# Ledger of designs, part 10: VH-VL binders against f1miw6

Target 1, 251 residues: f1miw6
Amino acid sequence: MPHFAKPLLRNIITRNLFNSIKKKQCLQYLQTLRTLQYDGFTTVYFGETDIPESLVTGEDFSDGYYMPTPTWCVVHAGGSQGWVPWKYRMFLRDELCIKQEDNLFFEFCDVVKKAYGKCAIVVKERRRQDATRPKEGKETEAQAHVPSVVNLTSVTCCPEVAKSYGHKLLTLPSPYNYLNPLDSAWSSLKWFIINNRKEFCLQSVDGVYSYQYILFSDLISKGIERINLSKWRTITTKVRRWENYYLGKLS

## First folded at step 1 (VH-VL)

Design z4 (framework fv_izeltabart)
Fold by ESMFold2-Fast, scan of step 1:
Parts: sequence; structure tokens; C-alpha cells
Structure z4 (fold): chain C 251 residues (1-251), chain A 123 residues (1-123), chain B 111 residues (1-111)
Amino acid sequence: as target 1 above (251 residues)
Amino acid sequence: EVQLVESGGGLVKPGGSLRLSCAASGFTFSSYAMHWVRQAPGKGLEWVGGIIPIFGTANYAEKFKSRFTISLDNSKNTLYLQMGSLRAEDTAVYYCARVGDYYGSESYGMDVWGQGTTVTVSS
Amino acid sequence: DIVMTQSPDSLAVSLGERATISCKSSQSVSYSGDSYLNWYQQKPGQPPKLLIYDASNRATGIPARFSGSGSGTDFTLTISSLEPEDFATYYCQQYYSTPYTFGQGTKLEIK
């Protein structure tokens, strides 16, 4: 939780109330997760990260013109057993609001059930900036329904679908994102990309998009492979120590 | 008490080598990225390199890549900078610094710094 | 390498006055609404201190008079009302790409 040096009393009261609510939500999340782990559920952290092409190619914006570079959304999951034996996915972010692959979460649930049995699938709480629902105004009831089940912008995560495979879908409350080991894995991936991008020479051959994509996906794959089982065990052990700390402080 | 303490600096002749240490207290390296930043007398800050301890991934500014190595000992909570083929231009105060990862994705702001250790390369 | 250029090299300001320091990058250090730029304060004989991270976020314990703004290639650090402890050298730093680079520094002096 953020700390205040010398806030106004009204600000202190408002923030303390918010912090109290979030601590309660975190305690409930941790108690539920621990109970599921005791009952034999395998914990799997499912999420996404954005990889701007500028981080990979080193291209800058044109002089005097601010044009964003394309951004790829990478989706994967992992835990104490390493990356799940599911092929990570990549999507061009510009298309995510109009093209979601509705069957991916079904496939994911089936794969982890076959690999681990029943799982506690942890996703991050949707930030206000990540919300896909209309703030207010004109909307259909069908459109309003979609935002309620979307935990990621790339994949629609449905609690009912998870349950049908014997899983439980859990939401990690903000601001406790450091209890998600996947975020640490994503940081490592981005550091790997920055330090190894020149090895892959991501230049188009005759302007062929598919060739550039193959080189890009190879770089991402190698970065993901670098985060091996040993590293996953290290980061999940760190997370578990933080969880124990919070269970002791919040209980 | 969160603290970083550098050591190992001193006077060395051109072409020599030196190993700097950075000991952490009040936190563990596995929660942060760690960096080495140097400052020549009367000059500005220059990034030498960094490491994500939990994964062992290190990176460097090109001028240091062949001469310097960043490593760590997680059990001792200590970061190292092994410097080789030292030149007069490497004379500087060397700082270690951490990058925090609180409340979500890694922040690349260096929020805790050591006091620095002085390296003098002179014939 | 991304070159970071600060202006001015030195700035003389009176107590209670507003100080503005500029930082320009040789290429954009922003993407998707985020700016990969930090600001540090350094006093003689001391290590740098983080003031602002990600262009506009004030670091823990930093007074409200410090603020950061800007995007793309142009960034500013503002001190709304200068206090005696603010006389120091200020550095901007990008972490958009390696090697991470710092500006040459702006020295704040009492007028």
C-alpha cells in the first residue's frame, strides 16, 4: 500500500478506508487460495503482457512525428511446476477489442486439467484502465454482459468454464500484484528481449511480414524458455513467503 | 532498515583488474533488479550494467560488455562487479542501486543507492 | 544509444520561486501512454536520490512541490516553490532501451 508523508485528514481517511477494504479482499483471496492448495488444487497464474515492437527492433519514432509502434500481447501461464504445457499465444493489440478467440480459455482449462488435475487459476483484478465496459451511456445488454466475464483483454475467462473442468478461477486484488509470480516472469522476459534482440536480426526479407513474425516469435520463445523450472520455483517461493507474511499480518 | 554498502574500490594500474562488492541489508536481491552506475570526478552519471538476480539475466553498456562482469551470490545477499582491462577513463565512484517491483510490474526507477566506492586507475 | 540532453546546464533561482528543468531524448522514450523516464536529485558527496519515476509518478517520500511531465522526446521536472534543500544537480534517465542513459545534469543554484 502507498504511504503518505503529510496528507490532508480527509485524504488520510479516504485512503485508510480503501486500504482496509483491499486488505480484507487480499486476506480472503489468500485464505481461499490456501484452502484450495490444501485440498489438492494446483496453483496456476494466468495472464498477459505487452511487448512493443520498438523494444525488439530498436526502431524509434520518426523525427517530429509521434507514431506508436505495433504492440504484441503475449498470453501464458505458470507456477511452481514451471510454465504450463500449453503453447503461449501472441496477438496484435490493435485487433484485441474486435477479435477475441473465445475458445482459448476452454482449451487452456482442458490442457491444465490433463497436466495437473484440478487447478486454482489466478488472474489479476481488472484495473479501471483495463475495463472494457462502457463507462455509461448507450449500450446493449449483450455488450454489458461481455465485460463482466473478461479478466484479460486477449482472452475471455469465464468462471463457469473453469468450474466445468474442475477448476476454480480466483482474482488477485489490486494493489497486491507482487503476489503474482507471473509479473516477475514477464519482467525477466522483457530484459531478455532487450539484451538479445540483436541476435535475431528482426529485419523484413522483401517486406515479408510472416518472416519477421517467425523471427520475433523465436525471440519470445527463447526468452520464455530462459525462465526455467528452477527460476519459477525461486519466484513462487518468494511469493509464498510474502503470502505467509500477509496471512500473519492480516489475520 | 534498507541499505546497500559498496566495497572493494582502490588504486589500480592501467590494464589491471578489481572486484567491487555490494552488500544488501533489510531486503533480498530476489525482489529487485540491481544496477551498477558510475560517476567520474566532476562528471555526470553513467550506467554500467544491471542484473535481475532471480533469473541471473545481466546486461551491460557496450563499452563495458567485454571488460566487466556482473554477478551475485543470493545466499550472501551480495552483488559483484568484476572489472578487467582497466583504463584511466574508468576512474570514478561506483554505485550500486536497486529497482523496485512494488504493487505490480517492475519499475525501472532506482529507489535505493549505496554510498559508492572509489576506483582510481593511475600509473 | 539514446542521447539525453538537459537544459539549462545551470539555473539560478530564488527561494520560493518556480524552477523548471527540461530533458530531451534523441528518440521517443514513450510507448502506449507510458514514458520510460526517471528523474534523480544529487547533492555533492551523496548518491543520487530518485524523485520521479515513469515521467510523472512521485517517488515515496518526495515532497508534493516536485512534479514531472511530458512524453515522447520532451520532458520537464518542475519544483513549484524552491526550498533551501532543493539546491542540487538534477538528472533525467531513460530506460526505454539499453544502454540506459542519463542527461548531463542541471545544477540548481541560489540566485
Scores: ipSAE 0.000, ipTM 0.413, lowest interface PAE 15.2, mean pLDDT 77

Design z5 (framework fv_izeltabart)
Fold by ESMFold2-Fast, scan of step 1:
Structure z5 (fold): chain C 251 residues (1-251), chain A 121 residues (1-121), chain B 111 residues (1-111)
Amino acid sequence: as target 1 above (251 residues)
Amino acid sequence: EVQLVESGGGLVKPGGSLRLSCAASGFTFSSYAMHWVRQAPGKGLEWVGGIIPILGTANYAEKFKSRFTISLDNSKNTLYLQMGSLRAEDTAVYYCARDLSYEQLAYFDYWGQGTTVTVSS
Amino acid sequence: DIVMTQSPDSLAVSLGERATISCKSSQSVLYSSNNYLNWYQQKPGQPPKLLIYDASNRATGIPARFSGSGSGTDFTLTISSLEPEDFATYYCQQYDSTPYTFGQGTKLEIK
């Protein structure tokens, strides 16, 4: 019974089981979503994306540690009706855990209730940060070169809060991110930033952070606005076609 | 244990067609995504496309969408690449690769030995 | 398309010495706290072999001398003490978005 053989077999079995579980979760998700849509629920995809400042400034990277420049987290939601009529949020990644608003999701649920009535709110499954393989090895008598622990925080979406407004919260399993139209919207936003960043003048307003923030948020707002109702309908129609194919395969 | 064996490569004239096969053993397609990656002589790696067997649908790099088709036969545990309107720049070694991670796609943990396609007049 | 650029194109190093290979992406491959970046090793006449996944995790069976670091757009592969079997071509690959793209490769040669 070589020990080296058992970890390999266990890993293969674990991955196959994980994928089988996710397949069943995806089918359940799709069946639940279709049932809610039939019952008059408006589908809304809620999520976030990370925008590093280097994507905006176009500066050269050095041999920086993890990320050479600060990263902004943009939070928004949309669907076949376009972007929701809710003020999107922007957080400096390092400040997200400090600026976490307990009432953010309450406000969101209220806004979409007033705009669309009852909604099926779709969020992405949170990926495990500690899923990365640990690098245990040699002990050091002196202080170890241990990196600072990064406390990664995302906006909290509570199912009970959604329910209190008549909504349903659904979690899209992580292997099926291509069933989330919001990811296509985020890609379009990032492409807009890259294509228009040369018009952004962070360097011309030295030491004036409020003005720099206004210029940055204006660029983000323009990128978001470019993803109009027509674009959203195209994206969501493509996703629905994938969903129909999957349901046909497994039902 | 895990093995991927490509076949079907050969010499073809420009404008011709060819079908490559990838026979998988030691696992089943239902738990993995499958991809085709090519490498021209003396050049780097280029992703052609992939398929998620559970959905039966394929995704491609733009330059291949109109000329190439990826399909599979789950009963034979075999992946196919149907190549049409072949050009000299399609000359390459074509690899079949397994993607262990559905969560992110394109985590290529096992590759076949490759099959050579030569397009010349 | 995300363009992956490696540096240097080739590197000559002696046995037992450290080798460092750079990979830069034209846009960030960081999403939800994960870097969608892999490293592969390819020897002449052989298919690529996965070394590092998600920027910093060693694949099963890969020796501890191989390590990956970096985040967003700037990544490094380090081989701490070169052995004869390490002379090969190394490729970085992003899988943040389709089409999945590879760097042009860095050839590691004996000095």
Scores: ipSAE 0.000, ipTM 0.399, lowest interface PAE 14.4, mean pLDDT 76

Design z6 (framework fv_izeltabart)
Fold by ESMFold2-Fast, scan of step 1:
Structure z6 (fold): chain C 251 residues (1-251), chain A 124 residues (1-124), chain B 111 residues (1-111)
Amino acid sequence: as target 1 above (251 residues)
Amino acid sequence: EVQLVESGGGLVKPGGSLRLSCAASGFTFSSYAMHWVRQAPGKGLEWVGGIIPIFGTANYAEKFKSRFTISLDNSKNTLYLQMGSLRAEDTAVYYCAREDIVVEPAAYYYMDVWGQGTTVTVSS
Amino acid sequence: DIVMTQSPDSLAVSLGERATISCKSSQSVLDSSDNYLNWYQQKPGQPPKLLIYDASNRATGIPARFSGSGSGTDFTLTISSLEPEDFATYYCQQYYSTPYTFGQGTKLEIK
């Protein structure tokens, strides 16, 4: 059961944060990022989040009739300058393995180059490739290794493509998600959805079946819009405080 | 001046509980990892556990995980060790230590500041 | 857990002599070119004091007579010419993985 996994996950995350190899990787990431910032690169955090339809509806099938909950993958990027001026993408999770837009990362790199010039594009290392969950009572060898290639499930991020536009692609180690302002933005989005979902839920009855129609795109867009420049500056300041902790320079 | 001051030690009966405190001053508390290290009379050093204050995440040596809890109060710049189900073998001097980071040219970690220790005696 | 073993348990040395203390880890504490191994000094009634970090780097304020060497699983702390204030117990410590572990200590005594 899920509740059995919660204490174990917390312990695994805590152990990984005290792992000296992972701390070294995090510091190397931060040193590289700060060097790029000094050289005039604009930092943009590029990522995705999963929004299950059950988060929007709160539905359950109490009569023992179960159906899989569709999950939507939302892709966006932001930083201290707010959301990037790039149209966020929204994909149905179950369809991502069928077709991905091969040119999406090219488009992203072009858009942020035109908006900001050269960028340090930060993506999280792959959760499944990160092997952050050891076997119960045993360590896994993969915890000592950083994945050589990182991709969002929705978008293939190629370092050479980024470089061709003058950008640098950086990978944030997964145990240090607190250093990703996008995660705070995603949490704010999901909190907005929970508090405003009733405004966007419509129920239709066709005489045989009843369906709920939810304007997911509209709800997501409104949630994203609530995370304005002021909010991004607040989130980024908090992340900067955590970065300074690891660099030994908290104010 | 950078300083760590432990308190809360004393005599306690087996099965009892104690909470140790470590007051930090002269540095930014949340910039560092904080640790508890104990030393039994005439014995060597033993790591109990540590915490990263900015994240609130703690880690322990397995033998202490079920009985001890490390916590912090950032508003008081204070680290705590809550000890439960105490046994005679928990008799020791308990030290609070700060783990510092050297970033350039490489990342190194070490405990550079230690308190004077507080003595816990578990006896009937 | 990584087990740290020091030798000898006790060493008697005269003033001005060289002292050598060994530390062995049950598994490698080497990552790339860095050894996650520290040395601490403890005098009676006092807390430990950092001497050496990353196997060979002297901490701030530590006299040049203290040096660390070794790599992987075998490490050495050397005091080139013993001073009166050097009579203490010395501990090696690994920070390669949790739980952090210390050696049992080497007590340096007057001969």
Scores: ipSAE 0.092, ipTM 0.587, lowest interface PAE 5.8, mean pLDDT 80

Design z7 (framework fv_izeltabart)
Fold by ESMFold2-Fast, scan of step 1:
Structure z7 (fold): chain C 251 residues (1-251), chain A 121 residues (1-121), chain B 111 residues (1-111)
Amino acid sequence: as target 1 above (251 residues)
Amino acid sequence: EVQLVESGGGLVKPGGSLRLSCAASGYTFTSYYMHWVRQAPGKGLEWVGIINPSGGSTNYAEKFKSRFTISLDNSKNTLYLQMGSLRAEDTAVYYCARTEYSSGWDYFDYWGQGTTVTVSS
Amino acid sequence: DIVMTQSPDSLAVSLGERATISCKSSQSVLYSSNNYLNWYQQKPGQPPKLLIYDASNRATGIPARFSGSGSGTDFTLTISSLEPEDFATYYCQQYYSTPYTFGQGTKLEIK
């Protein structure tokens, strides 16, 4: 009756296989990125972070009557050259749909081409998200020829668009997000917000700052500005050391 | 009513410069990309370039990058095309047109009536 | 650059008859089941007017006799029953990649 143990063993095997696949994907990512860097591509990390207004206000929710705080999604890109010379975007999260924002990504690709030349654009792996399609389910041939986009940010990053500007788009596998220096930049931004939020509040009601009275966009802009070239070089150097370590360990 | 009104066209000598204007009204200016498209007499449409009113980012067809510059004055909801080193082959009707960047599609839903530029000695 | 090629350059059709205009792109303009291809109509002395976007969607106010079809690299604009106001020049345009490019145009003439 060995067959009665198969479901448990299969679960273990499936999990181990998944982990193995992700390690192989990470190795391939690192090898591809290094090859592009040696070929003269400038590495830029493109992504987003969520900033709830409660992070800014420091509100006490214990009395139960404070309404839920809006969450802002900040989209930017950076690398060893600092933040890219592109105006970052900021959207209310509840208004930020999963959508084809090819025009925004076209603009981004053009800006970094003008600033840096050919770039290796690195985005985080996300759970595959279905884009809204006007003709979904009607054209099998069109669906078969549509590229699978797994490396979505809130902005749709199309590999073909990047390639049209001479760039390469790479996806960093999700278990290895610590190889993304942009996440460290986002952490620095959030720490700046926590330390400086009171300076940007216009009013305090019963010792609690209301989001209606915060110069929110100014605080975010100053926080981004304080993550200067020196900070970015520190962050990217740390990531490169980890990349070198993992290239040696995973190969 | 959405309106795009071009002006600034005229007769220019080869090697000269000219600035075209496009005054936009009847909509939220920062919600649309602005473009210049030209058409030589009896010929087809040729895209010149694009500008994002929100960020100021521009892109051009290769043949125009060194001679033409697109800019904006957001306080006046006005688009400009600065043309330098003009040649006879730049003789055309110049249209401004918009595309909406929140729609996910990039189509020219509204065009100006065009302004004529003639480059001759 | 993506090159857009239209055929024919000129087409003569009688009132009430069907007109078919072809447009080919030098590379695929298909992404996520959307074809980044528009059709415009231009009458003498006037700016172009949007007819079809995303290869097959009629723009607001455009009569049902206009239809677009195709995918990837091969596209067609069809006018099912020509009316006097339809005699114009028609252009396809891609917005998949900059520079945005237009076909050379197809002039639809009265036969």
Scores: ipSAE 0.000, ipTM 0.398, lowest interface PAE 18.1, mean pLDDT 77

Design z8 (framework fv_izeltabart)
Fold by ESMFold2-Fast, scan of step 1:
Formats: structure tokens, C-alpha cells, sequence
Structure z8 (fold): chain C 251 residues (1-251), chain A 123 residues (1-123), chain B 111 residues (1-111)
């Protein structure tokens, strides 16, 4: 029976979340978030997603010489109130390797302060390349520490900057990504792109599609707009089910 | 070992109310989300709602929110569906179903299901 | 709400033959690299039985002849070689978002 059945990989990963350190991090995250919500903070999930142009074109370069397709990084934020009233950003991935926009997070904090007042800004933790991993895969207290500064590929999110606007920056532990409704919004965006990309094919020359930034941006913008307040409330309700479950076990 | 047993179905007049029960055994009741799903005669499956037995949180399909309430009694390991303002269209077999283990997994499938209890709404 | 559409409504197949049932969702049911799509088998007078979860994983005790495939919005349930006990109605279900919705069902009939 148990020796003959292999658990789903996701279940094995989920079981690892009950490691003492990771479970403690998740519970502390949830307790802090709930306290902030009760104190009147608006919860905003801030993050990014990668959209390769091949997702838009549907092109296949399996034949002949390899030509990589550009990948766009989309940055936005949202919550139970819908998308934040802040213009989403879109960056070409290769350009992000050269320069980050140092002032973007300052602008973001100012915008959400004016729209919602004080916010609990939730970002996913980013893991650095691990040169000194434990030989047995054991996690230590030092390895469990959240970085003091959280960097998205395009944006540096500084807790001190958030605090200067009255916000609190929270880092969601990586194993608990399903507690981030933004990931569901990104999935909906990608579904929209796949099913509506034909309407945005600008040029076909000898069977190859050509896209201009402005029309590629228009497709992304329409996809984002389609994820309306009702959709956000639905996905945040799903996240709230998991949050309530974990918090309920503390009683 | 794991068993779900529904009861409380029967004949009820339009506009009436009825309370269904689902008695769970063979596992820790508070570790799994519970669902109500119905099936009209000769038709497909229709999701009614969900409850988290640890915290009592509920969610429903829109058409049921104003008329149906899901509740539980943890001391009896029992799930309830309180149905009000019943219509002929509510005639169906009602199933309770257990979701996946909340503590160690994601909520992504219904297994096991109860045997179902029949509700007939007619005058 | 996410609408699930199955095709065909019914399918007549002989023992030992391959059966293929399609399911389409009105929007993507992909979340964090997992497709929240399940397949259930139901025989008359019985409750549904889980066959496949997360689009492609066989539930405990389900024979290898059952397989699921697809991603995003288009999904397929395949029975590679039909056995007598496989004649039933099959339902796909999305578990991506509430309300959780089922397809209308595909009835598998003996030819």
C-alpha cells in the first residue's frame, strides 16, 4: 500500500512545508498579515511574470537555425480591490539585465498610498543561487532568514521605502506560492493571450509573424483589463480559504 | 474505512425547507474540506458549496447563496446543508464529498463521495 | 463562471478499442504549473468515482489504461483498451476557481 504508492510531487513539497522553520515562517507571515488587515492596512500583492513572444505568436523554431524569442517581464499589483490604479510596467528581459528602475518602487508606494492609504505590500521571496547548500538538505535558522531587501527582476523593493509611506512590506515564503492570488491573475492573463493572439497578429511575411511593441502592449493591456474586480474577488476568496485554514489550526 | 453517509432527503413542498446531513467516519473530520454536489434526474453534476470544517468558512455557487447554508457539528463529525425556499428545480440527488487533505496537500479533487440522498420538491 | 464543455455527448465503442473524450474550459485552469482539472466516472445508481486528477494523474487503484492529457483549456481523457466495466458516464470538472463546475458528461456505450 504506502510502499507501493508514490505521493504526488506537490504533496511531497507540501509536506516539506511542515518543516519547523518553514511552517513557522508561514504562520508568522499570516499572523502579521492578519494583524495589519485588522489595523486597516489594504493588502496588495506586487509582482512580475514573464511573457515570451512565442506565447503570443505561437511560432515554432524547431526547424533550421535557432533564433530565440524575446521575453517580456510584466510588473503589476492587485488584491481584493482589483488591480491597483497604477500603470503596469513591461520590460524586455534582456534590458533588465542591464539596469533596474530605482525610482519605480517609490512611485508605486506613493500611488497606492494615495489610492488606499496604508498598505500591506506582499511580494514573493527570491532565492539566490546556493553555493553552500547543506550536504543533507537540512535547513538552518540562517537559511530561513528573509533578505532585508527584496528584489524583483525589474524593481528593488526596499522595506524602508515602503515604511516611509506608511506601508509594510511582507515577503511570502516561496513554498507557499499558492497563497499569492497574483499568480492566478498571471495564469488568467496568459490564457487570454493564447486565446486572443490571432487578433493581434500585425504582420505575416513569408509565414513569420512580426509584432510591434505598441500592439503587443495592447494585447497585454486587454488581458490585464479582462481580469476585473469580480475575478480578483474570486481568486482572493480561494486564497482566503487557505489562510483561514492555517490560522484556524493555531486555536 | 473512510465513509460518508447522507440522510435527511425526502418529499417537500415548493417554498418549504429541508436539512440534509452527512456523517463522516474513518478520518479526522477537521483535516478535509467538504463539498455538497447535486445531480438532477438524468442530468449532470452541479456544485452547491464548500466548507472548511476547521474554521467554518463557506463558499457557494451564486444561485444557492441566498437559499442554502452549509454548517457543521465537529462533535458529531457531521456536515449539514440547510435548504430554504425550495423549488421544483431543486429536485436532485445530493452528495457530500470530501476534498483532498488540507494539511499536506492542495484542494483539487473530490474523493470519497457519499451514496447520495434524494430530495423531491413537488406539491 | 468557468463553463466546461465535453464532446461527444455519447460515444459507442467496442471492447478492446480506444476511446477518446474531450473537455474544453471557457478559461485556463492552469495554476502554478498545475491544471486543476479532474475526471470522474459514474455508473447508474452510484456516486461519481475519481479517475484522474490534475489533468494527468491517475487516482489510487485506477488502471493504467486510463490516461489524461492537455493543458490550459483543452483536455482529453483516453481509455486505451476498453473493458466491460468502463461503460459509464464520464465528467470533467475544473477545480481552479469557484464555483467548481462540471462538464455535461459523455456517455460511453457498448457498440
Amino acid sequence: as target 1 above (251 residues)
Amino acid sequence: EVQLVESGGGLVKPGGSLRLSCAASGYTFTDYYMHWVRQAPGKGLEWVGIINPSGGSTNYAEKFKSRFTISLDNSKNTLYLQMGSLRAEDTAVYYCARDYEILTGYDNWFDPWGQGTTVTVSS
Amino acid sequence: DIVMTQSPDSLAVSLGERATISCKSSQSVLYSSNNYLNWYQQKPGQPPKLLIYDASNRATGIPARFSGSGSGTDFTLTISSLEPEDFATYYCQQYYDTPYTFGQGTKLEIK
Scores: ipSAE 0.000, ipTM 0.390, lowest interface PAE 16.8, mean pLDDT 77

Design z9 (framework fv_izeltabart)
Fold by ESMFold2-Fast, scan of step 1:
Structure z9 (fold): chain C 251 residues (1-251), chain A 121 residues (1-121), chain B 111 residues (1-111)
Amino acid sequence: as target 1 above (251 residues)
Amino acid sequence: EVQLVESGGGLVKPGGSLRLSCAASGYTFTSYYMHWVRQAPGKGLEWVGIINPYGGSTNYAEKFKSRFTISLDNSKNTLYLQMGSLRAEDTAVYYCARGLEDYYYYGMDVWGQGTTVTVSS
Amino acid sequence: DIVMTQSPDSLAVSLGERATISCKSSQSVLYSSNNYLNWYQQKPGQPPKLLIYDASNRATGIPARFSGSGSGTDFTLTISSLEPEDFATYYCQQYYSTPYTFGQGTKLEIK
């Protein structure tokens, strides 16, 4: 096989191309979103966040390559009108990998259609699987540093399903996280958990697993409720400032 | 009490590199945006860049984008500024500063004491 | 980039008198009823201290004699009755868009 480019040079070219593509994708995303908003679409940000058990219990083992880490996935959506009137979902990551709820996105689209009419549903660009794999026969080698990037289970958002309800599904490109108000909402939720977990002293109970699930649900529900309509309006106003900045800079 | 402590400053030759650290204590590190701001001797304040410690997203003033990198270690509550290709005009006191709480940037309410970087041959 | 221009560069005022410092932005920093403009105080050998955020809100622990006003492109910091501790350099700063930019500073001197 011919070697047309040295690995280092190819990597530099790939990175530069990736960055250029992302800028163009961001501009296209913003222009599409503004057009939909002008046409009467309600903007709704749909996403998920991971809440590791250590955030609730107060134990932090970030210095260890500790596996498995029990992690809860919270799925919700919101925008300038507050949290959508849809019951948020909470799953263990293993449950999402083994069993996916087929009708979840259908139900979501139906609920927001009834609440807001046609919506522009914004989701994050998905993480890609790690392209670097150890060769067969090197499987006993310990990981040199951090765990490799893996495919994470996420709720399947089908563009065709969204269209069937009159919605438009948009993908927010990485690395423009400033354009996602849901990230600010998730940060507020985690801040609430960290600063309020001490109110819930955990006692030994016969059904520890069920007790922890109830505790997680209670803490998460309270944290979500603290992100009220006023806070959502402030968050989305800040996002609008960043949108205007990028539209001016990238146009 | 809330405190930010910078370290890592010193004398460096033009073209060299240096890493500054900012150790945070007394608050939830991931709840606040973090900034680097510098001030040349006898001059005004100049914003270098910002990082969101929760997501790791960064933004920089254009003159620093290719030469400086802001990073963090949430497990150590520590902010870093990696400076490369240093020039005489980079001579300044470097401050780390915390953005105001509430997940909105309303001002830099807590500042470190600063660490001095001198770029001289 | 948004350029912040302060006036005057220096100001000499007597104790107990009023001091007024102006700040102008090259572009409006008003969005959705918020003015993305802060004021800081810096004493020699010390880091800056936040005085005013969102043009008119006093930061925690800042005395009532400090007030901010203005909107859009024209902003003012007022100290109603100068105390000895108020002699410092004052900076305005916009956070409407990156890069966040500071004014050149106004040095408040004892008359």
Scores: ipSAE 0.000, ipTM 0.391, lowest interface PAE 17.3, mean pLDDT 77

## First folded at step 4 (VH-VL)

Design r1 (framework fv_izeltabart)
Fold by ESMFold2-Fast, scan of step 4:
Structure r1 (fold): chain C 251 residues (1-251), chain A 122 residues (1-122), chain B 111 residues (1-111)
Amino acid sequence: as target 1 above (251 residues)
Amino acid sequence: EVQLVESGGGLVKPGGSLRLSCAASGFTFSSYAMHWVRQAPGKGLEWVGGIIPIFGTANYAEKFKSRFTISLDNSKNTLYLQMGSLRAEDTAVYYCARSEYSYGYEDAFDIWGQGTTVTVSS
Amino acid sequence: DIVMTQSPDSLAVSLGERATISCKSSQSVLYSSDNYLNWYQQKPGQPPKLLIYDASNRATGIPARFSGSGSGTDFTLTISSLEPEDFATYYCQQYYSTPYTFGQGTKLEIK
């Protein structure tokens, strides 16, 4: 196929593909994933994306001054079976420090076990832009004593928790965005928001202007619903073809 | 090897319709967003609209929304621009272009076709 | 719509000299440290060619004499030492929001 002729599009991503360490990490990831798939594991991609309110309204100085806009973290998962049968979650970035203990990953593992049986849960290599979260607390830092913990900004993913439900947790190495179907889903969601944002408005609540959360949630839900089972199959087929290309070149 | 080839341009009367085609070779549409960009004689570039083929989602500049439709045929690896209610000001060279999509088409138009000329005159 | 304004409309420069082209957006095209602005080169009878993406990154195969700079609303394309093949029309383009919009173009002419 024509598209396998070009492994990466952007200069920085292409450069990283030919880094020996990154090529080895990609090969190891793909070989592990394929072994799990052969052993009957259902692949689910679990991740998050940031939706700044400025994506909906654009940065605007109508009030005569600049105010940083709130950023919402959207959490969902999907694969060749479509979106997982689980409500997507939204968290205000500032509130994520408060929500650290919500046991969301336990609930997720239980839901996908009931829906699919044993799963290979794929999370993207940890984002480096978690600069606002407190990284220290001396005695009370329980996670510092759990060497296998993997943390996204919204959810603490623990390999041992996944294992207790019969799952395997895998980390997709950066920069291989073509191997993550969830990135395509997030792009579609953000493009849908940009395309449909003209109808968004600000309303006063308790004497303070705020976004209409219900309108915002409705917009996001509609964007997610656009990615139905048929679209997910298309996306995952594309990912499979890229995986086969990389295995053929990197093997 | 990677190419976009437009066709379907020609002379059309005001109020008429015309369908432009853009055939891709050396890559598949599913990896990209696809766009139509036009250029009137001696004028600058104007974005008409774009589509993300894997989602079937199209977006347009407001002035074209009611008159133009972007569609694709995955089996032929071909993008279309259906133009209706044509006016003299629609006279232009129409280019097909691709971009890597992510976050509302946040990347550049890296490959362009040679363009096809549409002339609207009485 | 975001309006892109280039200056000058045309510029006459000698071979080996530096050329500087400006592009201003009617509103910021900056988000999370990325500027959603590209530069293209177009020669008569040819389609545009990508030069610079995300304000400052050279596209594949573009000579080092081309550089992009700026942030937010004010952007510059610089050609450090003009060569014969550089005489063309240059366009800036924003992709911060749809509709994607281009500047009116700057025609670079030999002096």
Scores: ipSAE 0.000, ipTM 0.416, lowest interface PAE 16.3, mean pLDDT 77

